# VHH binders against Protein SAR DEFICIENT 4 (SARD4): the designs that were tried, part 8

Target 1, 283 residues: Protein SAR DEFICIENT 4 (SARD4), of Arabidopsis thaliana (Mouse-ear cress) (q9fly0)
Amino acid sequence: QNYTVSSPSSLLLMPSWSSSSSLPYMGVKLVTYFPHNSSQNLPGIHGSYTLFSSTTGQTLATMDGTVLTLYRTSSVSGLGSKILARDDSQVLIMVGSGALAPHLIKSHLAAKPSLRRVIIWNRTPQRAQELAETLSKDPQHKEISFDSHDSLDQIIPLGDIISCATNSTVPLVKGEFLKPGTHLDLVGSFSHEMKECDDNAIQRGSVFVDNDTAMIEAGELAGAFERGVIKREDICGNLVELIKGDKEGRKSSTDITVFKSVGSGTVDLLTAQLVHETYLSRC
Below, E stands for the ipSAE of ESMFold2; O stands for the ipSAE of OpenDDE; V2 stands for 0.75 times the mean of E and O plus 0.25 times the DockQ between their complexes.

## First folded at step 1 (VHH)

Design e8 (framework vhh_7z1x_3; at its last look DockQ between E and O 0.03; V2 from the best seeds 0.00; counts 0 for: pae E 11.7 > 2, grease 24.25 > 24.2, placed apart)
Fold by ESMFold2, look of step 2:
Structure e8 (fold): chain B 283 residues (1-283), chain A 125 residues (1-125)
Amino acid sequence: as target 1 above (283 residues)
Amino acid sequence: QVQLVETGGGLVQPGGSLRLSCTASGFTFSSYAMNWVRQAPGKGLEWLSGISWNSGSISYADSVKGRFTISRDNAKNTLYLQMNSLQPDDTAVYFCARESPYDFWGGESDAFDIWGQGTQVTVSS
């Protein structure tokens, strides 16, 4: 739901709710778009999320929309790894070192406690090195080795879980370098020309999505369908189907699994619930 | 320079049809979701329809469902709106708008960032 405030400025409301008793919340993401703010050196997009009890209607929390997006995206990837990655995974490769990367790393580490090594790659190597150094200083990660590496092709074969959060228009992860049993987590890419992996990775992998709109919106998947690399019916399932047990995830220790996420309003609600419950548990 | 230019507006009788076009330049049209929005005289903007970059996801406001059809031709960088069964309350300036892409580095990006100048549609006898 998008409402123009004064042309070209707008207000977007993205409500979400669940009928499940295990998710007794509803909420709305509020987004403003003021494109003329660039003339004032201000951000053009601002966001907030308001969480309510779905049983009483009480306002429970209001939180920054940017923070929610970071947690939402990383939590979905972490859940994907929990379901689809091998339980004995030891090495995480993080492709990209932007703002989302530390959240993704933490989510994968939580999902697979067997992970002991994180190798970070970024097109600008200094950013990868800085992130590795920062994470190494966290006492909660003392048992985990963090490092950076300049050559992505050389570290891909080491990865049990490979997480990608980039805006690349050239495939970074080449399927020929994926070892059997790898879980590939694709977070970036939202246009036909953007992609983080090549067609070989898609073809070799059992492909799962966070929700079915990924088959339309994700450039790696839509492009692969257009080029005839896979058919839409070859997508193995979505996250809800995996959680409910309606679709089988990883079938063997040698399968390559691919998880592509694009986000949804339902995931925003689940993420807001997690942030709210974490705040209460700390108090 | 990034531009959207609407054409195909004009005067039409009640019950008539028009086809609007929106030609894009200065950006990769096939990378963006696109939308139609209208503004009736003295009123706010009303979202009408949206279409994903490859036409795989299409949505309509209830007020135009069954009468209006959105489509796109990525080879021609053109967005279309076929409007049938037009009535006087469809009189408005019609705009096409580019949907901002998602930013997976933690931004918010599903607002409309580029708008055309609009084309007038008038429905009267």
Scores: ipSAE 0.000, ipTM 0.139, lowest interface PAE 11.7, mean pLDDT 80
Fold by ESMFold2-Fast, scan of step 1:
Structure e8 (fold): chain B 283 residues (1-283), chain A 125 residues (1-125)
Amino acid sequence: as target 1 above (283 residues)
Amino acid sequence: QVQLVETGGGLVQPGGSLRLSCTASGFTFSSYAMNWVRQAPGKGLEWLSGISWNSGSISYADSVKGRFTISRDNAKNTLYLQMNSLQPDDTAVYFCARESPYDFWGGESDAFDIWGQGTQVTVSS
């Protein structure tokens, strides 16, 4: 649901529940989109998430929708890496230094303990440098080297896992530079105009999605289908199919895998449930 | 209406100097980090320099470090780039760009959301 508050500002409602009642919760994410907020140095997007009992309808928790989304999104990317990336992956390339970047890095590091080096790229090199410095100070990262680099094309061939979280409308990752065995994680695009990799990367890779909506919303896929670069039938599977074992993930150490995520209300609900239950358990 | 307008480009001989200006309108200039980016003929975009909202953090690409100086005047909503010891390789269209304060997920942005139209700098005899 998308409701215009005052053009171009809008209110988005994203409800989720289980029709089978296998999950005793339901929830709704409320998102406001005010694109002119940047003129006041405010985020254009604000969110809240409300969790309800699916049995009684009682309100159980209200939480920050943006924080929930950051944790949920990075967790989904980490799960993608756990399933699709090589177990001997050593180099993580982080493309982007925004709010998602530190969460994505930590999630990929947890998913693949073989990782030893993180190279960060950003359009503004200083942000990549600052993030690398900040993460290198964490005692938990003793065995991990953090660097920044100002030439993306030079570092792409080094990446075993490449994670992208940018607002780019122009392809950043060029498929011709991907080495065999790479896992490409595409997080930033959520509209037709946005794309973080070129058509070559999509053609070379075995493409998986977090959910089927990614094939409609993500510029890397929607545009590729429209241009005949790949067909919908060429999509190798979604996250649920991978977890259930209905679809095979990586077939060989030389396969390039691509994971495109746009998010889902179901994963938001599962994340909210986990947060709520952790609070109740008092750790 | 949000806008950035560059001025000060032109033809200059090798070893010469130019000062570029970028005038901002339609937003609170003093709240944003600003950047200079250039594009040489037939080449991609190259980031040159960035300055934080309060001038407390300033950075340069290695190709221009020691030759170019970025500065800002928040009272005049103007960003500057003082270019010294210009070389033929500095020939490019120069853009000022506003750093987006927040991405879709909140927090600091890694993108430029507003660009000027660019000003041509040609270094030749």
Scores: ipSAE 0.016, ipTM 0.344, lowest interface PAE 6.8, mean pLDDT 84
Fold by OpenDDE, look of step 2:
Structure e8 (fold): chain B 283 residues (1-283), chain A 125 residues (1-125)
Amino acid sequence: as target 1 above (283 residues)
Amino acid sequence: QVQLVETGGGLVQPGGSLRLSCTASGFTFSSYAMNWVRQAPGKGLEWLSGISWNSGSISYADSVKGRFTISRDNAKNTLYLQMNSLQPDDTAVYFCARESPYDFWGGESDAFDIWGQGTQVTVSS
């Protein structure tokens, strides 16, 4: 939840907790947003995460909330691809080259071993090119070809998986260019004003969400509902339902699947658990 | 106190080299993307290079690509810019800047929230 401290400054709190023996933790992600700090040569955004024991209440660890978010967000997208994208997917289109893009690319590559080519697009073409070049030198991805392209519309038809991580308020991915069998991963939008794909993409696809909050917060979905493009009941399922097998994912090789994620405190907690326990295992 | 301090600037002849350093304090340096920006006399700010928190992503402006190399040592909270083949048009005040997380997903690296005082680089025969 967002709390206005003094406009336009705000505090975001994302608590999560579990009493399960498999997840015996509590956690809180704290984000402060102070946009005017730049005028004073101060940081405007601060992210922190605190992990607690749900059995004793003790503070176990503090973590960088921003870094945590990068990993957990990309992991969720990767999991979406693992479940919904075709197993014979070969081409990944990365829309955006921001901080999340390298993590998303790595996550999708891990999730779909059949991928062999990554094409990056960014509003600033040079940024995409540089990212592609950087990743091409990564010894962990020797079998992957990395490219950039200036025209998103031209490469969309090539994508087996299209991952978007932008804050665009103008639809970037156009549904008319999606080929059958495409998996569209939408990560960037977190407000009603933001939308990374058009209504056609939403209409053509089987739409899934990481959690139900996406239907409220994501501009692609919220706007689609308002415009009568799709109904809330047309959402095919959330990530938990997919994992449990309560909802069917991809039905055919020609289906277009759309996965919209907005994140959750639960995923932060799971990620924090992994980090904490991994750390302990190495100490 | 949050601070960035640039060092390593100076006078160099055309074709020469300089290595700039930027030392960070007051924040978790290893968690943020860092950038170099310069301002020549009478000109606006020009972005030169950026590096992600773990050096996994590096980018350069066309004007410096192939000549400048950005790197970082997170253990030392230091950002570096190796400048080779310097030309007179490289004369400027060079700034290190922390990338603002505001445009976190967008991929734009021209938004910064913390700046150093800058270091003067003069390339002249």
Scores: ipSAE 0.015, ipTM 0.294, lowest interface PAE 7.1, mean pLDDT 91
ESMFold2 (binder alone), look of step 2: mean pLDDT 84; pTM 0.838

## First folded at step 4 (VHH)

Design f1 (from a1 with L100S Y102S F110S; framework vhh_surovatamig_d1)
Fold by ESMFold2-Fast, scan of step 4:
Structure f1 (fold): chain B 283 residues (1-283), chain A 123 residues (1-123)
Amino acid sequence: as target 1 above (283 residues)
Amino acid sequence: EVQLVESGGGLVQPGGSLRLSCAASGFTFSSYAMSWVRQAPGKGLEWVATISGSGGSTDYVDSVKGRFTISRDNAKKSLYLQMNSLRAEDTAVYYCARDSYSDFWSGYPSDYRGQGTLVTVSS
């Protein structure tokens, strides 16, 4: 449910629940979207997640929706890489150096232990440099090299995994520069206007989504369908189908795989349950 | 203080050309990606083009691809937009803008826009 507060600002309601006794919770994520908050040095997105008992309706927990979203989103991307990226992947390109970037980097590194180099690009180069310096000082990353680069087109051909988390409304990753075997992880777009890669990347790749809502919300896919670049039937599978083995992931070492995620209320609910139960176990 | 001052707008006939300029001061210009955004009469802001801090990467909204060229001169702290083959739908106030963080979940530095320069494509 999306409500325009004052164009272009909005309030989003994302409820989730289960009728199963094995998941005795329900929840709602409340998100405000104020794209022009930058004048006050504030994030464009703020969120709150409220977890309720599905048996009594009582409020069990209220938690920061942004933190929940960062962990949930990066975990989904990591799972995508675990399934779709090559096991011999060495170079991760991080496109964007915002709040998602450090979490995405950690998730991809965990998913593919063969990774040894991370190159960060950001439209504001200072942000990429700062993130690379910060991550290079982490003892967990002693075997990983971190660099920033100010020319995206020059580093795209180096990437075995390319992860994008930007607010771009114009393609950043050009399909013509993707090398065979690359896994492209598209995290940033969640509306028709937003796109992080061009139509060539979508055509060259085997495209997977985290859920079917991505085909409706993500500009890279919705726009490609409208222009006849690919058909909805060309989508190779969603995350649930991949996990169950109902759809095949990577078929060869030269395949380019594309994973587009927009998130889901169900994954938010599962994450909130984990946080709540972990907290209770420590009391 | 951060300042962005646009110039170069005016009245032009369809098919004509204009070159917009933006003079930046008060910050390390080469460290920021810069954008042109526009607002047509009675409409919201529309992003037009972005250029990276080094000038090595440029991006454009589909409606201006092949017609507009964004460029910068870091030594002069200036941003430019060369507009060719202008159409009536390009009529708008054009703003020079300093780019923010790369995703919506992060904190942003101030998005500073100048006062704007009016481009009218008529007749």
Scores: ipSAE 0.035, ipTM 0.429, lowest interface PAE 5.3, mean pLDDT 85

Design f10 (framework vhh_surovatamig_d1)
Fold by ESMFold2-Fast, scan of step 4:
Parts: structure tokens; sequence; C-alpha cells
Structure f10 (fold): chain B 283 residues (1-283), chain A 124 residues (1-124)
């Protein structure tokens, strides 16, 4: 759940637990989002994750929630691409050059080995240029070209996969520029005010979510429902339904797919459990 | 080296309009997103609006949407804020700010340079 502390600052709480005896953990992630902190030389995001025994309720571990969230978020986006993007995807457009961007790029590249070109856009072009230069020097990317571009609208039509990780409250990706077959990955919005694409992109696409909370929290969806652009029943499925095969993903090579993620306490719990158990195995 | 100089502040009546300007120098203006940030008397800094380096994308705090318009002229190295339908709550020192480039869900709208500010007073 998301709580506005003082606009635009917020507190995000993501508790998770299981009734299964095979998963003997429960946890809570606490994240503060203060976008103006850098004006005072402070990080904008602070996070912690506390892991508890689901059997006794005892506190087992506390860990950095921000690092955990970066790895978990990029993995979810990669899984979305693996299921929804075309297997012959060649061009990835990365919209945003912040902390999530390098993790998202690597995750999409791993999900679709057909990718050969990455074009990075950022509102401050120098940051996109720096990221492209850094990634181009990585030996793991020998067969992949990295470049940056100043005009988002000019590069959107080139994208087979477009991944967005921005705090925008105004649409960046315009549906009219999406080519047939594109997979649009929307990571940045987590509140009603935030949206990374316009209503046209939502209407043109087959929309999937990481979990049903995205329909409540994400501005792209909540706003579209309020305006009657699409109905809640038009949402094609969530990540669990896609993995189980209960819902069909991409129906054709020309379909535009949209994946909106806001995060899940369950995925955070699984990631925290893995970190905790890995640490214990090293003792 | 880097300089941002604001102008255009003053006293206006509620419902009035005012246009702020910012002259930039010492860096490649078109390579940076620019923001307006304000500080009301006795309160902290509040982000108001951002415009991308190319001018193609803009973003606003909810309280000014539909009333304020941010724009830029890269050839003149100038940033503007058109403020319409001003309210007493808009009274603040307005700062022109250069974006640090840390845009994402996790970084927000951080700035690395600000000007000296220009005072806007809305009487009521």
Amino acid sequence: as target 1 above (283 residues)
Amino acid sequence: EVQLVESGGGLVQPGGSLRLSCAASGFTFSSYAMSWVRQAPGKGLEWVATISGSGGSTDYVDSVKGRFTISRDNAKKSLYLQMNSLRAEDTAVYYCARDSGYYDFWSGYPTDYRGQGTLVTVSS
C-alpha cells in the first residue's frame, strides 16, 4: 500500500506472508520516496526489509530494501519480456537513466537474446550518453550496440521492447508512435499522479499487470479506468496467470503488449528469503 | 562557471499572471532538463515543474497543473515559467534549477545547481 506523507513524498508498505508450511517466512518492506532530497544532497529513496518467522513471529533479519527492490523489479520486467515480447526482438529502448536502468537493460537482454541494439533516452541527455558509454565497455555486451538519443518520439517507432523507469506525471511514450509487435514495459508509476504512457498506448495494447494492485495504484491504469478509456475487465491477465498458463500472452507477432508493474510483497518476500538463506549457508 | 539568473518576480493580486525568466550560462543548456523549485515562507523547498532538454516533455506538481506552463528557448539559453490564476498559496521564492540527471522511480527530480531566486508575492 502507498501513503502520501507530504506531496510528492510517499511511504510504501509491502507486507507478505504465506499459509503454506513450506514457506516459513513473512516480511514487510518499508520504502520512503522523497524525490527532492537530492536538493539537500540526500538519496531520494530509503528502504528496509524485515524478515520474520511465520511460525513464531520472531524477527530473523533486516536488510537494505532498496538494493533488494532493484534486483527484484528488474527481474520481474525481464520475466514480462520473456513471456510477452517477440522472440525476434532486436531493438530495446530504455526510457530513463536512473538506478533501475542498467538492471532493466541487462534483464531484458537476458530475456530476449535476439536483442542487438539498445537506445537510451533521458530528460537530461548527458545521463543517457554516460550510461550508453558505460554499458558499451562491458565485455558481456560485445555484440550489442549502445547509443543515446535526444528525441524520444523519433526512437519509439524503432523499439521492439520499450522499458520505462521514470517518475513522470506526464505521458512520455505516445501510443501513436508504437509499431505493431512492440512490448511496452512500464515500471516507474506507483501512484495515481504518475504515468509514463498516454491513453492511446493503453487502448492499442493488450495490457497485463504484475499483480492486481497495479490497477489501483498505477496512474496509467487508474486514470484510464476513470476516463472510460478501457474497463478493468479488459486487463488480459497478471503475472501469476501468465506463468500458470491460465491466461494467453501475445496472440500474434503484430500485437502490442503492455506490462505494468508496481511491485509485489510476495516477490520481495521470496527475494529476502533467498538473501537470508544464502547468507546462512556461508556461515 | 555555471550561472542561473532568475527575473520576473514581483507583487501580483490573486487571479493575476506573472512570467518568470531564467538566463543560463556556463554549460550546454540543451543537454540538461531544467526545473522550477519554490520555497514558501517558513516551508521547505517544493518542486514545481520540469522540462526536458529538447523541450518536448513537461511535468508539474498537481497544485499548479493547468495554471502554470514551463517552457524553454535553447537558442537563447533561457527557461520560463508562465504563472496564471495565481493564489496566495503560490507566494514563494522561485528558483531556476538544473536537473542532476537522476531520473527514475527511485531518484525523483533532483537538481544540482540553483539560481539566487526571485520573489513572487500574491496578496489577498
Scores: ipSAE 0.077, ipTM 0.587, lowest interface PAE 6.2, mean pLDDT 85

Design f11 (framework vhh_surovatamig_d1)
Fold by ESMFold2-Fast, scan of step 4:
Structure f11 (fold): chain B 283 residues (1-283), chain A 121 residues (1-121)
Amino acid sequence: as target 1 above (283 residues)
Amino acid sequence: EVQLVESGGGLVQPGGSLRLSCAASGFTFSSYAMSWVRQAPGKGLEWVATISGSGGSTDYVDSVKGRFTISRDNAKKSLYLQMNSLRAEDTAVYYCARDYDFWSGYYTDYRGQGTLVTVSS
């Protein structure tokens, strides 16, 4: 639901609840959009998330919407890697070095403890260098080497897990350079013009999505369907189907797996539940 | 779609001046910080300057402080780099780059195709 506060400013309400007894929660994301905030050097978008008990209606938690989105998105990618990536994965390639990148790296490292090397690429190489230096100083990463590289095509063949979080409208990851067994995690695209990999990567891979909306919103998939590169029936499963065991993930050590995520209200709800339950376990 | 188109590059003598422009489209220009990044022949990308969405704050790499000025015109959706006292070391392809806001959960830059600046006697 989108409410105009004062044109062009608006308030968006995004409620979510589940019929599943395993999710005894409901939530609402509140987003304000004030495009003229730039005149005061403020972000145009602010958000919060409120979590409620679905059985009693009690307010359980309130969270920053930006922090929730970073945590939610990286957790979904980590879960994707846990299910789809090889257990003997050693090299993680991070494509992008923005705010989401450190969270994605930590989630992939947690999902696959076999990882020993992280190579970071960014369109601005200094950002990748800075991120690699920052992460290398963390005592939790003493067993992990961090590097940056300015040529993406040279490092793609090294990757056991390749995670992409960019605004790219031109394919960055070329399918021809993917080695057998690679897991490709596509996080950045959320509109038809955005595309982080080429059609060859989609065609070579076993493609999974976080939810069916990815097939509508993500440029890598919507465009591929339109051009006949793959059909909707070729999508191997979504995250819920994988978790429930209704669809099989990786079938062999040589399979290339592709996970495309765009997010959803249900994933926000699940993330808010996990944050709340973690908080309660400490109190 | 995000589009950034640089212009204003060319050949200039040492000590000379040049003004680069970047025309932005496909996003709310005033809501994003913008940067200039350069790549000298045979070298990696180097960040040069950043300006906040409002234009209220600017930052520069040490080698250009006092010589280069970044500015923007939000009404015209344009970013500028005024380059004074140019040196041979400033020879590079200059790129306009966008800093993306956090709300979509993704923070990455987008660059244009670049404009070549050659400083040569």
Scores: ipSAE 0.000, ipTM 0.159, lowest interface PAE 11.9, mean pLDDT 82

Design f12 (from a1 with L100S Y101W Y102S F110S; framework vhh_surovatamig_d1)
Fold by ESMFold2-Fast, scan of step 4:
Structure f12 (fold): chain B 283 residues (1-283), chain A 123 residues (1-123)
Amino acid sequence: as target 1 above (283 residues)
Amino acid sequence: EVQLVESGGGLVQPGGSLRLSCAASGFTFSSYAMSWVRQAPGKGLEWVATISGSGGSTDYVDSVKGRFTISRDNAKKSLYLQMNSLRAEDTAVYYCARDSWSDFWSGYPSDYRGQGTLVTVSS
């Protein structure tokens, strides 16, 4: 449920539950979205997550919704890359150097062990440089080169996997610069106004979503449907369909694949359960 | 050290146009994304538009999209906001600001602003 508090600010309620004995939990994520908070040096998104017993209704835990969302979002993107990106992928381009970026980079590197180079772009180039330096010092990345670049259009043709996590309302990734075989991961948009790639990228690509609400919420898709760039029937599948094998992923080495994610309450619940049970095991 | 100096504000009739300018000094201008933010009388600060360090990408708040254009001249260390089809609701003090983060999950740890320039849209 999405409630407009005062345009463009909103409050999101994301409840989830299961009747399975293996998931004796239910939860709710409360998220505030205030896109103009950056002008006050505040994050645009704040959240909390409350985990309940599905058996008794007792409150079991409350946790930071932002940290939960960063872990959940990057894991979904990594799973998308594991299924859709080429196994011989060598170059990852990270578009954005905000809070999501280091988590996304780590997730894509784990999903595709063939990756050897990460190029980071940010609209403030110094932030991309700082992130590249920080990640290059990690002993786990000794075989990975990290660079930053100030011209996005110059590096897009180099990317085997391009991951976008920005607050952009105008397209950053231009479809004309995508090379055959590229996997485009679109994480940042979660409202109609937000858009990280142009219509050409959507039209050239085989488009998959994390869940069907992405077709309603994401600006790259909702706008493309309205303009007749693609039809809803052209969407190749969602994450559940891909995992179950009900839909085919990448069909050839030259296909451009696009994965648009907006998140789900079910994945938040699974993540919250994991965090809670891990905490209890350590005390 | 860091200085941002705005100019170009004034009184304009509804439907009119104004061009705001911002002169930057004390930092490597091309290494930072720049924004315009505004504060209407009695309200909080509102982000209006952002332009990347290279000038290759721009973002706008929905209420100004199609009416305002943000641009920069890195050689002159200047930021601009071309405002067309002005409305009474655009009345505000406009600030030039230096940005550092790219997503809504992060704040701006160094958000420097100038003194502002007043834009009044009325008859």
Scores: ipSAE 0.076, ipTM 0.525, lowest interface PAE 4.3, mean pLDDT 85

Design f13 (from a1 with L100S Y101T Y102W F110S; framework vhh_surovatamig_d1)
Fold by ESMFold2-Fast, scan of step 4:
Structure f13 (fold): chain B 283 residues (1-283), chain A 123 residues (1-123)
Amino acid sequence: as target 1 above (283 residues)
Amino acid sequence: EVQLVESGGGLVQPGGSLRLSCAASGFTFSSYAMSWVRQAPGKGLEWVATISGSGGSTDYVDSVKGRFTISRDNAKKSLYLQMNSLRAEDTAVYYCARDSTWDFWSGYPSDYRGQGTLVTVSS
């Protein structure tokens, strides 16, 4: 449910629940979206999440919705890499160095232990440099080299896994530069005007989504369908189908795989449950 | 105070050229990617071109590739857009924009933009 407060500002309500006894929770994420906040050096999105017992209706926890979203989003991307990326992947390219970037990097590194090098690109290069320096100091990354680079087109051909988390309305990753075997993870777009890769990347790749909403919301896909670049039937599967084995992931070491995610209330609920139960186990 | 001041717009005939300039102040210019965005009459904002902070990377919307060139002079704190082979469809107010300092959650490609300069391509 989306409510316009004062255009372009809005309030989003994202309730989720399950009738399954294995998920005895329900919740609601409240999100404010104020895009002009960037002019005051404030985040455009603020959120709160409230977790309830689905059996009694009692309020069990309240938590920061932004932090929940960061963990949820990066975990989904990591799962995508675990299923779709090659097990011998060595180079991760991180496109974007915002709040999601460090979480995405850690998630991809955990998903593919073969990774040995991370190259970070950002339109504002100092942010990429700062992130690379910060991550290189972590003892957990003793086997990993971190670098930043100004030219995205020069580093794309090096990437075994390329993860994008930007607010770009302009294609950043060009399909012509993708090498065979690459896994492309597209996180940033969640509206028709946003796109992180060009049509060539979509055509060359075997495209998977986290859920069907991605085909409606993401500019890389919605626009491609409208122009006849690909058809909805060409989408190779969603995350649930991949986990259940109903759809095949990567078919060969030379395939390019593309994973487009936009998120879901169900994954938010599962993440809130995990946070709540982990906290209780440490009390 | 962050300021971006555009200049160089005007009336030009189809096939002509114009060079737009943007003077930046109030921030460390070389640390930010810069963009040109435009708004045609009755249309929304359209991103045109971006250049990285160092100038090592440039990107363009497909409709202007090969015709427009974005460049910057970090010593002069200035951004430029060289527009060649102009078409009637290029008619718009052109804005100089500083790339967003916020991640994908901002929803906008820039956190600051200037007042704009009008480019009219007509006979």
Scores: ipSAE 0.006, ipTM 0.243, lowest interface PAE 9.4, mean pLDDT 83

Design f14 (from a1 with A33W S52K G53Q S54D G56S S57E T58K L100S P109S F110S; framework vhh_surovatamig_d1)
Fold by ESMFold2-Fast, scan of step 4:
Order: C-alpha cells, then structure tokens, then sequence
Structure f14 (fold): chain B 283 residues (1-283), chain A 123 residues (1-123)
C-alpha cells in the first residue's frame, strides 16, 4: 500500500506472510520516500521492519528497513547474475554510485568469480570516481581493477555484466551498444515513469523478472507492453521459476539476458528471519 | 534554496506551437543534466526530454521526437522546450526537473520541480 504524504513524498506499507511451516513468521516494512531530503543532507529513504510470529502474533523483532532493503536487493541481483550471466564474465559496469552500488558490486563479484574489472559511471562523475577509489583500497579487492568513466555509451560495449541502480526517468543503457552475451541487471525503476534502459535493450534481450509485479510497476516493461515492443508472454520467467528449474535461464553464450527487479515482501521476510535467528544464536 | 520556475504554458489549437521556459536559481545550473517531465490529467509523471550539462546530448520520448526540441542557456540559467505540431495528447502540466537520478538510495531525486506550467491543446 502506497500513501502520498505530500507530493512527491510517500509512505509505503509492505506486509508479507507465508503458509510454510519452515517460515513461521510474518512481517511489515514501513518505508518513507522523501526525494528532496538530499537538499538537507539526509537520505531520501527511511524504513523500519517489524517481524511477528505467525503462530501467536507476538512481536519478535524490529530492525532498520533501509539496511535490510540494501542487503536483500543486492542479494537478489547477485542471484540473477549467478543464474543468467556467463561464467566467463570479466567486466562489470556499475551504472550509479549511490548507496546500493557498493553492495551490488560485491554481490556480482561473489556471483561471478571470473570478474576482474569494475567500471563505474555516474552523471555526477566525482561520485563514481570517489566510489572507485574507495573500493580499490579494500584488501578484499586486490585482484580487481576499479575505474570510473564519464561516457556511459563508450563503456557499455565492454560490459559482460551491467548493473543499474539509479532513479532515472531517462533511458541510460542503449540496446544498440550491448554486445552479445551481456547480462543487464535493472534495479532502480519501481514506477511507470522510471526506466534505466531503452526499448531496444528490452527487445534484444531475454527478459526475466524477480517477481510478476515488475511487469506492472517497472517503466521499462509496463511502457514496452503498452507500446507493443514486447508482449507479456515474451517474459522468459521469474526468479522462483529459475531457482526451481521450471524455466531455463541463459540458452547460449551469445544471448543478452535482462533481469528486472522491483523487490519482494517474501525476500524481505526471509532476510528478517535470518537476521532474527542469527541474533538469537549469538545470545 | 533551490528553485525552478516554469512559464510559457497556455491554451493552443492542435498543430500549434508553444515555447516553455524554466528559470533556475540556488544551484550551479551548468553542472546538472536537466529534463522536462509532464503529468496529464489523472495520469502519472511522464519523462519528455533531457539535455546534458553542455547541451551536447539530447534525448526525447518517442511520441515527441521530431516535434519537440530541448535547449538550455547556462549563462542565463534557463532551460527551454520548443513544442511544435502539438496534439491533444500533449495536454499536461509540464515540469522543469533537475536531473540527479544517479544516487537513488542516497536521496537524490530526478524530479526536483517547481509548480509547473499547464499546456492545454484543444480545438
């Protein structure tokens, strides 16, 4: 449920529960979105997550919803890369240098150990340069080169994995520059006006989603369906179908794969359970 | 205080033209990509056009390509949208937006906007 507080600011309520005995929890994420907070040097997104027992209704834990969201979002992108990207991928292009970017980079590097180079792009080039410098100083990245570049179109053809985490309403990744075999990871869009790639990228790619609501919420897909660029039945599968083996991922080394994620209450619930149970095991 | 003030909207017949202007203040205008976005009655926001800091790159939504032209004057801190061959479907409130898309989770917004300017295309 989405509630406008004062346009463009909003409050989001995201409940989740499961009938599975292996997940005896239910939860609710409360998120505020205040995009103008950057003018006051404050994050635009704040959140809280409350975990309840699904058997008794008792409150079990409360936790920071933003931290939870950063970890679960990057993990989902990493799973997408594990399943859809080529095992010989060497170059990761990170589009955006915000709070998600370092988490996405770490998740993609873990998913594809063949990665050796990360190139970061941001329309404020200084932010990309600062992130590249910070990551290059980490001893865990000794064998990885980090660079920034100010021309996205020049680096897109180099990318084996391209991960996008922006709030762009203008297509950043142009399909004409994608090389065969590339995996395109689209994280940022969650509303109709937002899009990180053009229609050409969607048309050239084999498109997968984290869940079916991405077809309704994401501007890259909702708009493409409306304009007849692709049909809903052209979507190759969702994350659950891929994990269960009900749908085939990458079919050839030359396929362009596209993974569009908008988030899931179920993954939030699973992440909250893991945090709670880890805390209990330490006490 | 960051301010964007749109002007130039009005009532126009199908096939007509309008030029929208946006006056920027409170930030280094020449350091930002700038966009025009619109909101039709009862609909969500739709991106229309974007221009790079130095004017060297421009992008448009497909429905306005060949009809609309985005431009900027960094010395005057102004953004413009020349709209030709207007159609009924172009009826919307048009907003000038500072493009800060590139750091979503740090609170940046692509749609820092003023009050907007209404464009009505009607016969």
Amino acid sequence: as target 1 above (283 residues)
Amino acid sequence: EVQLVESGGGLVQPGGSLRLSCAASGFTFSSYWMSWVRQAPGKGLEWVATIKQDGSEKDYVDSVKGRFTISRDNAKKSLYLQMNSLRAEDTAVYYCARDSYYDFWSGYSSDYRGQGTLVTVSS
Scores: ipSAE 0.015, ipTM 0.250, lowest interface PAE 7.4, mean pLDDT 83

